VHH binders against SET domain-containing protein 9 (SETD9). Designs and how they scored, part 12

Target 1, 299 residues: SET domain-containing protein 9 (SETD9), of Homo sapiens (Human) (q8ne22)
Amino acid sequence: MPGRLLRGLWQRWRRYKYRFVPWIALNLSHNPRTLRYVPEESKDKVISDEDVLGTLLKVFQALFLNDFNKQSEILSMLPESVKSKYQDLLAVEHQGVKLLENRHQQQSTFKPEEILYKTLGFSVAQATSSLISAGKGVFVTKGLVPKGAVVSMYPGTVYQKYEPIFFQSIGNPFIFRCLDGVLIDGNDKGISKVVYRSCNGRDRLGPLKMSDSTWLTSEIHNPLAVGQYVNNCSNDRAANVCYQEFDVPAVFPIELKQYLPNIAYSYDKQSPLRCVVLVALRDINQGEELFSNYYTIVS
Short names: E, the ipSAE of ESMFold2; O, the ipSAE of OpenDDE; V2, 0.75 times the mean of E and O plus 0.25 times the DockQ between their complexes.

## First folded at step 4 (VHH)

Design s09 (from d2a with E98L; framework vhh_enristomig; at its last look DockQ between E and O 0.06; V2 from the best seeds 0.00; counts 0 for: pae E 6.3 > 2, grease 26.7 > 24.2, SAP .777 > .668, placed apart)
Fold by ESMFold2-Fast, scan of step 4:
Structure s09 (fold): chain B 299 residues (1-299), chain A 120 residues (1-120)
Amino acid sequence: as target 1 above (299 residues)
Amino acid sequence: EVQLLESGGGEVQPGGSLRLSCAASGFTFSRYYISWYRQAPGKQREWVSTISSGGSTNYAESVKGRFTISRDNAKNTLYLQMSSLRAEDTAVYYCAKLVYDSTGWPFDYWGQGTLVTVKP
């Protein structure tokens, strides 16, 4: 009987009432990350899911190659065809000496931010925001970010729409709410930090890590994993990035999962892992701070 | 099945211009970034330019300001407009699309290439 819009709103409200009530009461009206709205003009994605995947895999391969001498245990678990591909990539990079044996003697010489710069043409990092009251912010530290570039990822524990989120939801400004009801808890402190580390330990298979936990430390391995520190736009600070939701495909290089800064709360191998990226709305120059819109762009 | 077919190569004098084309099929062209690479005689294959699904462009320093990458999604065609050509631009030019094998491993699928020769 009601129109499709009214039915959609009623279904969203019905879904919300089964979440932990204090989270809704404390955060819904005060945190743009828990209030997602897609304007009529923003229905189209800025970039395709295929461009997101391609960008992440290129960055993750570059990070893996930079730490190649430390990946020996993981490499021993991989098929010969995959090991040969990494050896071929090392041969064409002209990094260090020409012989493969001599190359793997080379210690990691580049910081993750420098690898990002070499791979995408820019680097980003967290620092003190240009807004006095905002605390942390994210800046372009080197190079030029072109319009449509993946500029960061929103790290954290992924809760499916039906999964309870209790104490972590209370007063937590770092919960990102996806349009389908999936939540990502990107808080690097307290109970949220403990939960992420517990899930990371649960899913580890010997030397194979299934997610990145270094975003919880001062020594970040995936330099994109700073999205939770991006501040919201204002009248004097226009948005230059937007949030875009992305599902990791079922087929994904197992050795590169260590760079994914997200982990599922429930041990469920059938559901795809949700990630959230921030995508540039315009060219962003070196030294500029990133500012996000209050909405997610979807197609 | 992904197919990439390059054309538009030929012989030009230094300072001349050429427009390369790459006809794409077997995938939804508008959803993928696509790149141009080149390989000069006796040298390694080097990246030249990339255009994203959203139209953003990147260039190697050696070609910046001289080459322009563009795409026509209606025609499923990638272009490389080359100007102020130099002897060192002599190479076989390839368009490339990122693909994935059964393990999710990313690799570039290459076209067969088109030869550009800059001769005085």
Scores: ipSAE 0.285, ipTM 0.665, lowest interface PAE 4.2, mean pLDDT 81
Fold by ESMFold2, look of step 5:
Structure s09 (fold): chain B 299 residues (1-299), chain A 120 residues (1-120)
Amino acid sequence: as target 1 above (299 residues)
Amino acid sequence: EVQLLESGGGEVQPGGSLRLSCAASGFTFSRYYISWYRQAPGKQREWVSTISSGGSTNYAESVKGRFTISRDNAKNTLYLQMSSLRAEDTAVYYCAKLVYDSTGWPFDYWGQGTLVTVKP
């Protein structure tokens, strides 16, 4: 009767094989020009674009309010309806905290990771990976991540299909390839860092920052922007997050763009900005490392 | 129609000074943030300085302490006083208006620029 057991395992392996084929190909790749790639079989979205947008706006608004004293001067550049919105939100917050005059006895403005926890019920951060020789990884540091939650964002410079990424791609393991050929360079070092900073300065509208550059520094303002350090799944560790592509809608709140960890390589206002989020495939407990199901293109 | 006209550029020695002007028309100048940007040969455009409608100023780190932005709302004119000029300040300087419209997407309007050359 061993044949019946082996047949059952074979059928399960065949289904499992199809789902994890890109992961296996990624682990065999050692090409200096390797790209992270989401297979077409897993391109189905776990959550709607509306849910992604709602989550990002909720987190970014909370981050904005947390350091509002630095933000108030730019509000004069916004429509009165937007100013009124933040005045109302501050009024509600003032009902709970009336000691802005005397903060010596109160804790300072919360750290971004604390804001993430207060907003989503969990925090994530990078640390040394639990996998030997993987370097950095990303962990759930506090709380519980529910299935379907947006857990992280993949930062970096966004290149349209025909844009030049030649030198940035050489020996660069942080190139993420979207399904339609859009590339995101998530490398926070070398020429990739220089390019991102140049584009960030180019697109700055006076005091308004059109993207987040702090993911390139030791003090990250958007705690979701650590996705480039999420390791791929392995034989021992099944994926617990997946990538999901998201185009930023044209009517995105300008004051919140400072938290988007992506910027277009070319100055072209006709194409939407591509972002990539990581979405939980199951509940993820405190202390667990995140692992993704991505694919490296082999030459 | 929004129009921005930069002037006051020229050649100057290291350590010298220049004052740039930007004459604005076609909008209510006093209601808007106005900025200076610059573009050096072979480089991307970069932000230099901004002055708010209320007169508050902000500067890029590379020019802080050396450049002063100001506005004269009666003359619809923006100024950039540049001092202690260095070779790396050589660029075409642009005046830009920031706007926010009902679609929620910012628009910027640019002048044609004025060339500043800092000689060795």
Scores: ipSAE 0.058, ipTM 0.532, lowest interface PAE 6.3, mean pLDDT 78
Fold by OpenDDE, look of step 5:
Structure s09 (fold): chain B 299 residues (1-299), chain A 120 residues (1-120)
Amino acid sequence: as target 1 above (299 residues)
Amino acid sequence: EVQLLESGGGEVQPGGSLRLSCAASGFTFSRYYISWYRQAPGKQREWVSTISSGGSTNYAESVKGRFTISRDNAKNTLYLQMSSLRAEDTAVYYCAKLVYDSTGWPFDYWGQGTLVTVKP
């Protein structure tokens, strides 16, 4: 009996070490390839915030259009001018399909991954990692990821530096630390899940969801929201993606917030929502697993 | 105000080459994705290529290996080098920037376009 428990703990540790920040920090000297050196002046930006925003808006708009029939309550809350814009986009899309497929206007709802592919030219999904005992990984399932592309988002509850995260951090390999000390809890289980859901409920404005909670389930609406399962690179496997921080601007469309996989722990209207995206460091082929590096500021 | 002005279009023989330019103004050019689109007669506008602020490039399958997108940030100019041109490449080519209005609504801003005609 004690042997099985120990084996289970050992297996958990093996999985945990690939995501456990303190362990990684302690072993940085032994794993130089796991570090990305970022000049302080660059603020760890591989691509501009404008490009990040543009990518997210493009994907989220496409998702919204795909699910348009399910958005009736949300649409009822939007200005007529915005509704009209969506209708115009739908009309154009339907005309294009008619011309190409001669097929009946079946409002074909696509899977989120298919929408991602149509929008960005590639898709990503969770699968068993190629690393032994690492558990889940993220793979390019279709298409080619070009260098510099946003390939994923790190979902989770966002904590300011001064906010307590003690209980959520115990045994949690899914804590991401930003450069300025902001923390993101990307755990989809246990207390972390409960906290996220609670915050999500708190911030809900009637039919308007202010964040995506579907990443906590098997039926995800935002296919990018799988970044917490991206494994760290090793000496044997070079990183092909990196983390990049992004603050959601105030002008972000309210109807598209339902796809943001992050929520603030504390309700602060004055602070922008922090997101973390994963950006491709090189072209990534179909079938490849994503591996991330950590970043350090070089002054 | 965002402005995009395409140039370099013309008539070319199959197998020939052409270089398009797009002069951009009214925004910090170096910070944005910029794209090429094209619209053939009687067809829908289609995406051709995009270049990121960091210089990363992506291409439609139909033009991959034949077209090269590039940018000169100092000149606020986008380029499209086209080679091995085919009749199917005949279209009006547009430079495009994704923008959003005061409500955050995303939309593509287009130039006037430049006509490329590939004919024997």
Scores: ipSAE 0.422, ipTM 0.762, lowest interface PAE 1.7, mean pLDDT 86
ESMFold2 (binder alone), look of step 5: mean pLDDT 80; pTM 0.805

Design s13 (from d2a with V99T; framework vhh_enristomig)
Fold by ESMFold2-Fast, scan of step 4:
Structure s13 (fold): chain B 299 residues (1-299), chain A 120 residues (1-120)
Amino acid sequence: as target 1 above (299 residues)
Amino acid sequence: EVQLLESGGGEVQPGGSLRLSCAASGFTFSRYYISWYRQAPGKQREWVSTISSGGSTNYAESVKGRFTISRDNAKNTLYLQMSSLRAEDTAVYYCAKETYDSTGWPFDYWGQGTLVTVKP
């Protein structure tokens, strides 16, 4: 039922081509985090796309291997070229089940946050912000974040420039605006949550997920998927991270797409999936809260 | 257009060595996992070895310690160094690459194969 209602609302607004209506404009203006403009002479990227891709693949590969006993079901439906990357582990798992009468012996031994720490040298998590009345914030919970590291990802449904996002924008401070007009709706509640789950179900192929939906739950599988809770810098809190846009290449490993915390609103597989990462502007120590900069302040 | 061309097969006596090559074109070779598979007469195609874009390697138990997979990204070439060859290594050896269709779905692209015959 909710999925039929959302489709009806989307079709209604798509017919009128209303993307920027009063509520969208007002909500974006109320939160500078969702309104972004890069000055003419400023770089919009701190690190290369290759560095972003390398970091994401490294983390996602480690998460995949940590959960390998469950991933074998996904691998069984994929081509031999994909399976061959993991053949040594598939052989060990099959023999392990045969030789050891304990089905749980080879289950995941580490939480996602610990895998992040082992992979990148730090971990992050959402908690109550150090700012009075700010609600949630994101903290470095373990290790050291070096300057230039990908420290978080902005999760959510990706809307192309002319796709309708009217009702999802009402009272929603979690819409991120990209420079090219692409929007990412990172709200974990209400209609935004239903839309993301509907898109995730649309793209799912049996046991194979094409995006991470766990950021909508208390059991987060991709520990980077907390970027929407990073607070803006202020006079009392200097920025230590910045936003950087990233397009997922077509050659991205299919078995690792389940860790991407973004999904396209419309089924257009010819266009690359837009993601947004947060990159460290300086070394960030354990216990510090993350604060993002912004390029434009709306009065 | 993705192309994989295997070479280096031939006849060798037990205990001998051969080096197989796979010349790749039509894609950015350095970014992909590439694998060797083999198929002996009357048997199913079996996985032999895989190498990642970063150089990490995996081997089938039957060839571990005897075969070495490597890559030369500057030459767009994959190699399989085979040593201590046995009669049971007799097979057509194939280079394989993960490829994507227009929707982003992966499928296997296989080369034409190169025959290795181990005979006393």
Scores: ipSAE 0.089, ipTM 0.601, lowest interface PAE 5.7, mean pLDDT 81

Design s32 (from d2a with S52Y; framework vhh_enristomig; at its last look DockQ between E and O 0.68; V2 from the best seeds 0.00; counts 0 for: pae E 8.9 > 2, unsure alone 63.3 < 65, grease 26.2 > 24.2, SAP .702 > .668)
Fold by OpenDDE, look of step 5:
Structure s32 (fold): chain B 299 residues (1-299), chain A 120 residues (1-120)
Amino acid sequence: as target 1 above (299 residues)
Amino acid sequence: EVQLLESGGGEVQPGGSLRLSCAASGFTFSRYYISWYRQAPGKQREWVSTIYSGGSTNYAESVKGRFTISRDNAKNTLYLQMSSLRAEDTAVYYCAKEVYDSTGWPFDYWGQGTLVTVKP
């Protein structure tokens, strides 16, 4: 019996070391490739906020259109001007399909991964990591990820630096620390899952979901929301993606918030919702696993 | 107001080359990724290429190795160098920028397009 527990702990540790920030920090001296030096002013963005926003809006809009038949209640809450815009987009899409397939085939809903591919030219998904005992990893499943592309999002509950995260942090390898001290709990299990769901329920406005909770399940609606499973780089595995922080602007479409895989722990925050995206550091080929580096704040 | 103006289209023989330009205005050009699309007669509009703010590029499989997207931020101009042109490349080519309005609605700004005709 003790042997099984020890094995379990060991396995957990093996998984944890690739994601556990304190361990990484202790071993940074031995793994210089794992560090990305970022100025304290957090000005070192690989891509502009505008590009991040544009990418997210493009993907989310495509997802929304793909699931348009399921959005009736949400649509009823939107201004007529917005509804009309969606109708126009659908009409264009239908005309294009009719021209190509002469088949009145009902707009078959595509899988989110397929929508991602159609929209960005690549897709990503979770799979068993190439690292021994690392558990899950994230792979490019189709297409080529170009350098500078948003390739994933780090899902989870967002905590301000002064907010309590003690219980959620115990044994949690999925805590992401932003440059300014903001924390994101990307754990899809246990207390973390419960907290996220609770917050999601709290912030719901009738039929309007203000965040995506599907990343907590096997049926994800936002295919980008898998960033918590991106493993850290090593001396043997160079980073091909990096983290980049993004604050969701106030003018984010309300009907598209349902695809945001992040939610604030506290309600009524004057501060914008923090998201973290993963950005490609180089071209990444189909079949490659994503590996991230960590921040090093340089004062 | 965002404006995109495509130019450089024309007739070319198979195997020929053509360079398209898109003059952009009304936004900070250097901060945005920008894309080329094309629409052939009777076909849907399809994505051709994107260049990101950092200069990285992506291409549709159909044009990869033949087309090169580039940008001159000082001139606020997007380019598409097309080589080894084929009949199937015949289309109206559009420059596009994804934007959002004051309400956060995402939409694409399109130019008027420029016609490329590849024929013997």
Scores: ipSAE 0.221, ipTM 0.653, lowest interface PAE 2.4, mean pLDDT 86
Fold by ESMFold2-Fast, scan of step 4:
Structure s32 (fold): chain B 299 residues (1-299), chain A 120 residues (1-120)
Amino acid sequence: as target 1 above (299 residues)
Amino acid sequence: EVQLLESGGGEVQPGGSLRLSCAASGFTFSRYYISWYRQAPGKQREWVSTIYSGGSTNYAESVKGRFTISRDNAKNTLYLQMSSLRAEDTAVYYCAKEVYDSTGWPFDYWGQGTLVTVKP
């Protein structure tokens, strides 16, 4: 009997590491810390960091260029090393030609969801969940999501392992716990909302935003920033997406940071900004709701 | 230094098939998505297909169901299997990899291209 138990524990430990995944809530009488066993060889990543980065930059670049008339005013206040790469477009803007203004106005009428579709071949949006009493969910609204695609991002304030989260953590089902203990608070209400906006204001460079705050509003600029509304899988609803952690590289276009739906709680320029993406586990058809796989061990 | 070398182009009759190859070097091939683009005479370059590091694929509407993109990570080679070719598929076909400038801004690095001619 004891030999079998030791062998079982050894086999489990040899293949798996304990992982912390999305926090459900903090409760004084019940503290449901969610633990996940992950195969040691899996490293908790479904796609390469390079595919994540490339996808995000492609989408953010398309959003930036779609809104170039407004972005050109911001560019005028940036260093020459950034501004110079847009000189041809800026010179044209200063000319004020009616036909060109009509073209730019036409381009700026594309909604973020339309840009996402043109860039990745699909679009996603939040809506009322197909689950009774679940509230919001996230759906594929246009096109097809191929297996391995980045389908959304988990927005929110990023807390390092030893940083205080205080009252924002109480009864908050939108706290995502990363493997290294980093937390992301994706709650769009109350104190969490105020904290995110405060951090966004702190890091702002004049008119240039260093993070996306529009996920807190009805007019979302980054259409990927809906990940906190993706519901958990159940016996009746199989998972079709999974969470993957991503660190923003040190070299990142300053003018595209406005589309990152995450911000560090404390200013720490030594640590990369943590983001979390949701990655498709299979091809997902238009009209389908997204369901994430929480590997939760609570008792 | 990133290098991309396309091959396999040629002349084919309508309804025919061709297989294009792209030999890649100078980067960790298995970690990056890679795309095929084409440019027809007198027209702008258009996206044809992408294959991601994990093997998922995407296609332009004009080629969906007729073209198949694939990769061989051991050989650092990208493929495009083309079937049911039409006169409108006549173009120079380019292998493309996303690269970044010193500020992190993305742009495509192109191979030299391979010519596909569908002759009526």
Scores: ipSAE 0.594, ipTM 0.835, lowest interface PAE 1.7, mean pLDDT 80
Fold by ESMFold2, look of step 5:
Structure s32 (fold): chain B 299 residues (1-299), chain A 120 residues (1-120)
Amino acid sequence: as target 1 above (299 residues)
Amino acid sequence: EVQLLESGGGEVQPGGSLRLSCAASGFTFSRYYISWYRQAPGKQREWVSTIYSGGSTNYAESVKGRFTISRDNAKNTLYLQMSSLRAEDTAVYYCAKEVYDSTGWPFDYWGQGTLVTVKP
């Protein structure tokens, strides 16, 4: 059936024309851009949005409890029912500790990387890439990452399609383009850093932080927030993670928003906050570097 | 209302096998990860295994290679196939699903548990 074959090829081309690299480069030839975007064939979700949410909440809750002694101002702003739940969780933990271990040894705060390991069974961190001249990369530093696990988050200021990003997009290799045209600026330097910090300060509600700004520093509190340094795959390095887009639901616990490494550029927007996670495409061993499949257009 | 109903526990000799089931209702089962936990007398509840919506699995080190988690989305049922059972596997086994209450706080739904006893 020749007509059926030609119709199928036309439908495949129509589906992919926005993502066809020469087509995109032709359409952008008069406006130089540096963009990361994901090919159409890599857009299928490996895990559900519900699983992404559950994983993030599990990690963020563990990070919050690890720093509980430093959260008193935030707790004072929360409903009594929420405070009581945290107090109950700590009471159960302390009873077990008193029976089995020295209390002084149990007062130490673990590093965020160790909390990630205790929560997900693995940890990641940025380090010098195994690729010559690639600069930084992201590695599995401890444990085994199973296929389908959330491994990292892509940090940065989130711009809706109609919002201005001049300015920051020129020569910026950390701009990530979502399927619907939402952009995330993951650059931790220069004007990008200033914009993120300004939005972070704008949205703060007293002691309640509405986003994580520590990914811009040398001591990050959310150890997942290193995704901007995950390098592109190559002929010699097959991709082992993919990007999944995730919109933060309205029900998200306010005290855990301090760990979201994303913040909306517009203060008064009607859209949910966009986050992007990196999800393992296969089991990833300790010591391996993470590689993703994305295209970069520079013209 | 979310409901989780475990079954399949019982007494077994060391080295034996059991298959636990968890019947789920009140939510879109195929969209969520579901976990098994266990609690031995006088000890804290510990995580055993998780299966994600995409079918990927993860296990506690103490059960890797001996336990297999699976799901049947058509029957809304979670399974735990336990093999090479040891005395330290004696516990009440629970399936669990995380949800969020009206204040946005995660709240785990637990089944009633099913007792697994491995005779020394």
Scores: ipSAE 0.011, ipTM 0.465, lowest interface PAE 8.9, mean pLDDT 78
ESMFold2 (binder alone), look of step 5: mean pLDDT 78; pTM 0.777

Design s37 (framework vhh_enristomig)
Fold by ESMFold2-Fast, scan of step 4:
Formats: C-alpha cells, structure tokens, sequence
Structure s37 (fold): chain B 299 residues (1-299), chain A 121 residues (1-121)
C-alpha cells in the first residue's frame, strides 16, 4: 500500500523528467492545439462497439495462433485463467509422443498481412499516396473491403484531456483529437516516437507486452496499425472510410493486448484504453486508396 | 504484508560474475511468478527476467545467455546468476511480485529495496 503512493509520485516524476525540454519555458505561450472538424453525419458510430470488438478479437486471435510457438513461451508465464484457454494446444506442444499430422502444420507461419486476408477477406498497407503532397497513403492491397468493415486502427500515445502535450505537439500533423478531448499522437518520428517507446517499456506483465510498438518499424505485427497515414478526403477524392472511437472493454483478453497499437501516457485506473478505428463507408476494391472524412483545421 | 529483500550486489570488473538473491515473505511464494527488474541512473525501470511457479523462464534480449534466473520454493528465495557482466549492466536490481487487475493490467508491483551492481574496470 505505501508503495502505491510512492509509485504515483515516481510516475509523475518520471513523466516530468521525460517531458521537460529546455525550450518549453520559451514556447509555453505558443503551444498549439489541434482542432478536429467532423461533419455532422460522421459524429455517429457507423458500427457497434460489439462489431469493433469482434473484428479485433478475430484478427488478434489469428495473429496469436500464427505465432503460437513464440507465444506459448510467454503464455506459460501467465495466470492459469489465461493458460486454460489454450490447454489443448499447450498439451500438444509438451507431449513427447507423436500425435496428429497437425504438429507439422503448426510449423507454418504466415505474414501478418496474409493473416489479415485470411481472417477478414482483405489486406491493407501503406505506400506512396496518389496525392503528391501527402507522401504516404494507405491502400487495399488484396481482396475486398465490405461496407462496415474495420479496415485500420490509428496508433499512438493516448493523452487524457487534462494531460500536457508540449514539445510533441509542435509541427505534428499526426495528433488525432477525440470528441471528448482525448488526444492520440500517432507520429512515428522524433519525440513522439521516444515517448511511445518509453510508455511501451513501462507497461508490461512480466515478459508480456501490453501494447504493440512494431507500427514504429518496417516489420508491422498488427497490419491494421496504419491509420495515421490515411489521407483526408477532398473535392477530387471522396471519403471511403470514417474514424470511430472505441474503448477497450474490461473483458478484452490480456494475451491479445500486445496487438493494440495504443498506450496511455499516464496509467489511469478509472479510464479504459482509448483506441480509434477506421470503418469502411462503402465496399472498397483492391488497389483503391483510403480517404477519411476527418478534417484537421489547425495542425 | 508482502516483503522482498534483495542481496548480493557489489562492484565487479567487466567479464565478472555475481549472484543476486531475493528473500520473499508475506505471501505463498511457490504460487507466483517473480521477476527481476533493474534501473540505471537517469533511466526508467527495465525488465530483466521472469520465472513462473513451475520454473519456466524468460529473459530480456540484452541478458539472454549471460543471466540465469532460478527459484528455491522451500527457501522462498529467488536468484539471478549474472555472468559476462558489462558496463551497461550497472544498475540497482529489484525483485518484483507483479499484481494485476481483473483486466490483466499491471496496476502495481511489490518491490524490494534493491541491490546495487556496479561494473567498472
């Protein structure tokens, strides 16, 4: 109990130390804030939270099983309530006797993009945008995205509305503002990248990571974690996806949290982890670029 | 009352070895996985190794092949055998019993006092 009070002070001190930059005092009067402009029709959720949860669990469970040889080592360190869900698979792994031909099949590993295709019927990836000024964009690389599908997630560090976001807000076009004032910093460079990695290293359950950091690398484990690269719609490019906020429920399996591409800047015991998904507004064909109906007025 | 007490730290030259111990009391030691963490000056806590109640082990990439975690359930004691020590291993080493909420989030750890390991030529 006394240790929890000390941890609270140390967590504040830790955040203060990593947030303190010599030029903050000079620039405090000019801290910009990102304003979100959302069309009235886009304020309503397109699909239910249960549909979002179902899609994420389906994809993450498939990723977990595809990597079971590595995950079984981590799983052995977790509580019995988690291990019991995989008892049959663990028993096969630990048996010295030859069983089914399935043991040979378990040696097969697929790329994350291929797992996404096998589970949802499509795959997405970042590439050079069809808009010259935008740099990167996100494309449907395989299959067909049906209307109402979760097609991507917006990765990054989650800041509550009262939490300061100083240096990382300067010149950063990848800050997503939620309707309740929560911010998600999806920048894959500079101080934003350092902050996310620091938070990711902080939050663990023994050897199990509680969030995905691979979206910061070229080898993405969660193929949905490309949402920050989706460009805004324009007169020449109609929106085909929209943003939808999602709170991770208490029933979310602990062993699958490693695929969530978001982490809280400060651990808030009362608040669920905020995520943001991109949902298809129509069927989207292979080869098409994704365009959102979200606008940022001030960067 | 959960109590963890580390010992065995000290000064050692690069390439040397040290064995850390953690004496546990106030809970049923044999039923929990227990971890070693370290914190170097000016840095955040870094996970080093974990051992399950059944003896299964896992290690951070930076220490694999050099460190060995073990436990003695009869003595309620956790060990960390460190070999091929490097300057980068200089840190205060902590024994930790993690606690998590119903969603599986680690909401706090029971920490020991720590034991200082200094690797210097």
Amino acid sequence: as target 1 above (299 residues)
Amino acid sequence: EVQLLESGGGEVQPGGSLRLSCAASGFTFSRYYISWYRQAPGKQREWVSTISSGGSTNYAESVKGRFTISRDNAKNTLYLQMSSLRAEDTAVYYCAKEVYDSTGWPYFDYWGQGTLVTVKP
Scores: ipSAE 0.000, ipTM 0.130, lowest interface PAE 21.4, mean pLDDT 76

Design s38 (framework vhh_enristomig)
Fold by ESMFold2-Fast, scan of step 4:
Structure s38 (fold): chain B 299 residues (1-299), chain A 121 residues (1-121)
Amino acid sequence: as target 1 above (299 residues)
Amino acid sequence: EVQLLESGGGEVQPGGSLRLSCAASGFTFSRYYISWYRQAPGKQREWVSTISSGGSTNYAESVKGRFTISRDNAKNTLYLQMSSLRAEDTAVYYCAKEVYDSGTGWPFDYWGQGTLVTVKP
């Protein structure tokens, strides 16, 4: 019944018109992420912003401590109290490692995936999807993911609602659309890659990087920065993670911004940096692939 | 504080069965994920199975359908029921509980002493 179907589409459009970016319509048939539908009344958060922040700080502090000797230039720019905090945390870490050794192991830097495991109790990584024809997917490679854990971040350049994204949007399956019309371009190739690197260079404060650009390379420093490779759920593959938007607070430690896999397209000091995390909807076991949905979870 | 004590290992013929037990103390057993790992001679430890606090289970592909992990929260005991045993299942089996260092937030596994399973031709 055409009249009833058209009325439904118009009602949906009227409800979500403030969240729709017209140029993204060019990708609607080819990219389910640009079709994300979140009802105006729906809750978009599974865990608190404090839980997201706490998780990111915990992981990023561990990554910073793992590379402490390489951070000397950044450390020289920080207040003495902050430097002392990291030195104290490093001393405690050394004591913990000694207590755990089955053999006399040399103190050495760990791979980012090992830091993630030591910090959150699990590791994730991209691999060939279990879905035929899906290409890449993201798997729990070690440990167990508890319900409510942050398992991944959606990397990429952040575009505000009014900012042009024309060329980057064409044929790009990695554009994530936020509730308020903010877009995140997580494509690791082509013009999208060049734009991200350009913005990273623009915002650099001497030795301080304001974002992580390593997700664009084979040597990823933030092991959470694989969210763009998480596949959508299907009728036979239930979602086990959901997207949650997070704004980086002004009090976020400047020395840890180098691990944030997002950067704003426009230089706007008034707007907080938008990030998107993927949060576990249930306990996820080692070896399982992550599957997301494009809709807010409603109780 | 955390203690894990494995038992139930022994020698068995191919196709046989064994039940391993892990007695846990020093923590609230019912709240934690507990895993079985194994280490064959000359090889690295490999994950075998995990059971969540809620009773959800997961298995390594090599043991799926042959091994069953279970827990008894009243007895603070973890079990691994092994059937259709193969020569390749010969290993020391370890019970493992993840803990967090409170100062660093770094997780690490507490391991038991292990129990030897030998599948002889």
Scores: ipSAE 0.000, ipTM 0.146, lowest interface PAE 16.8, mean pLDDT 76

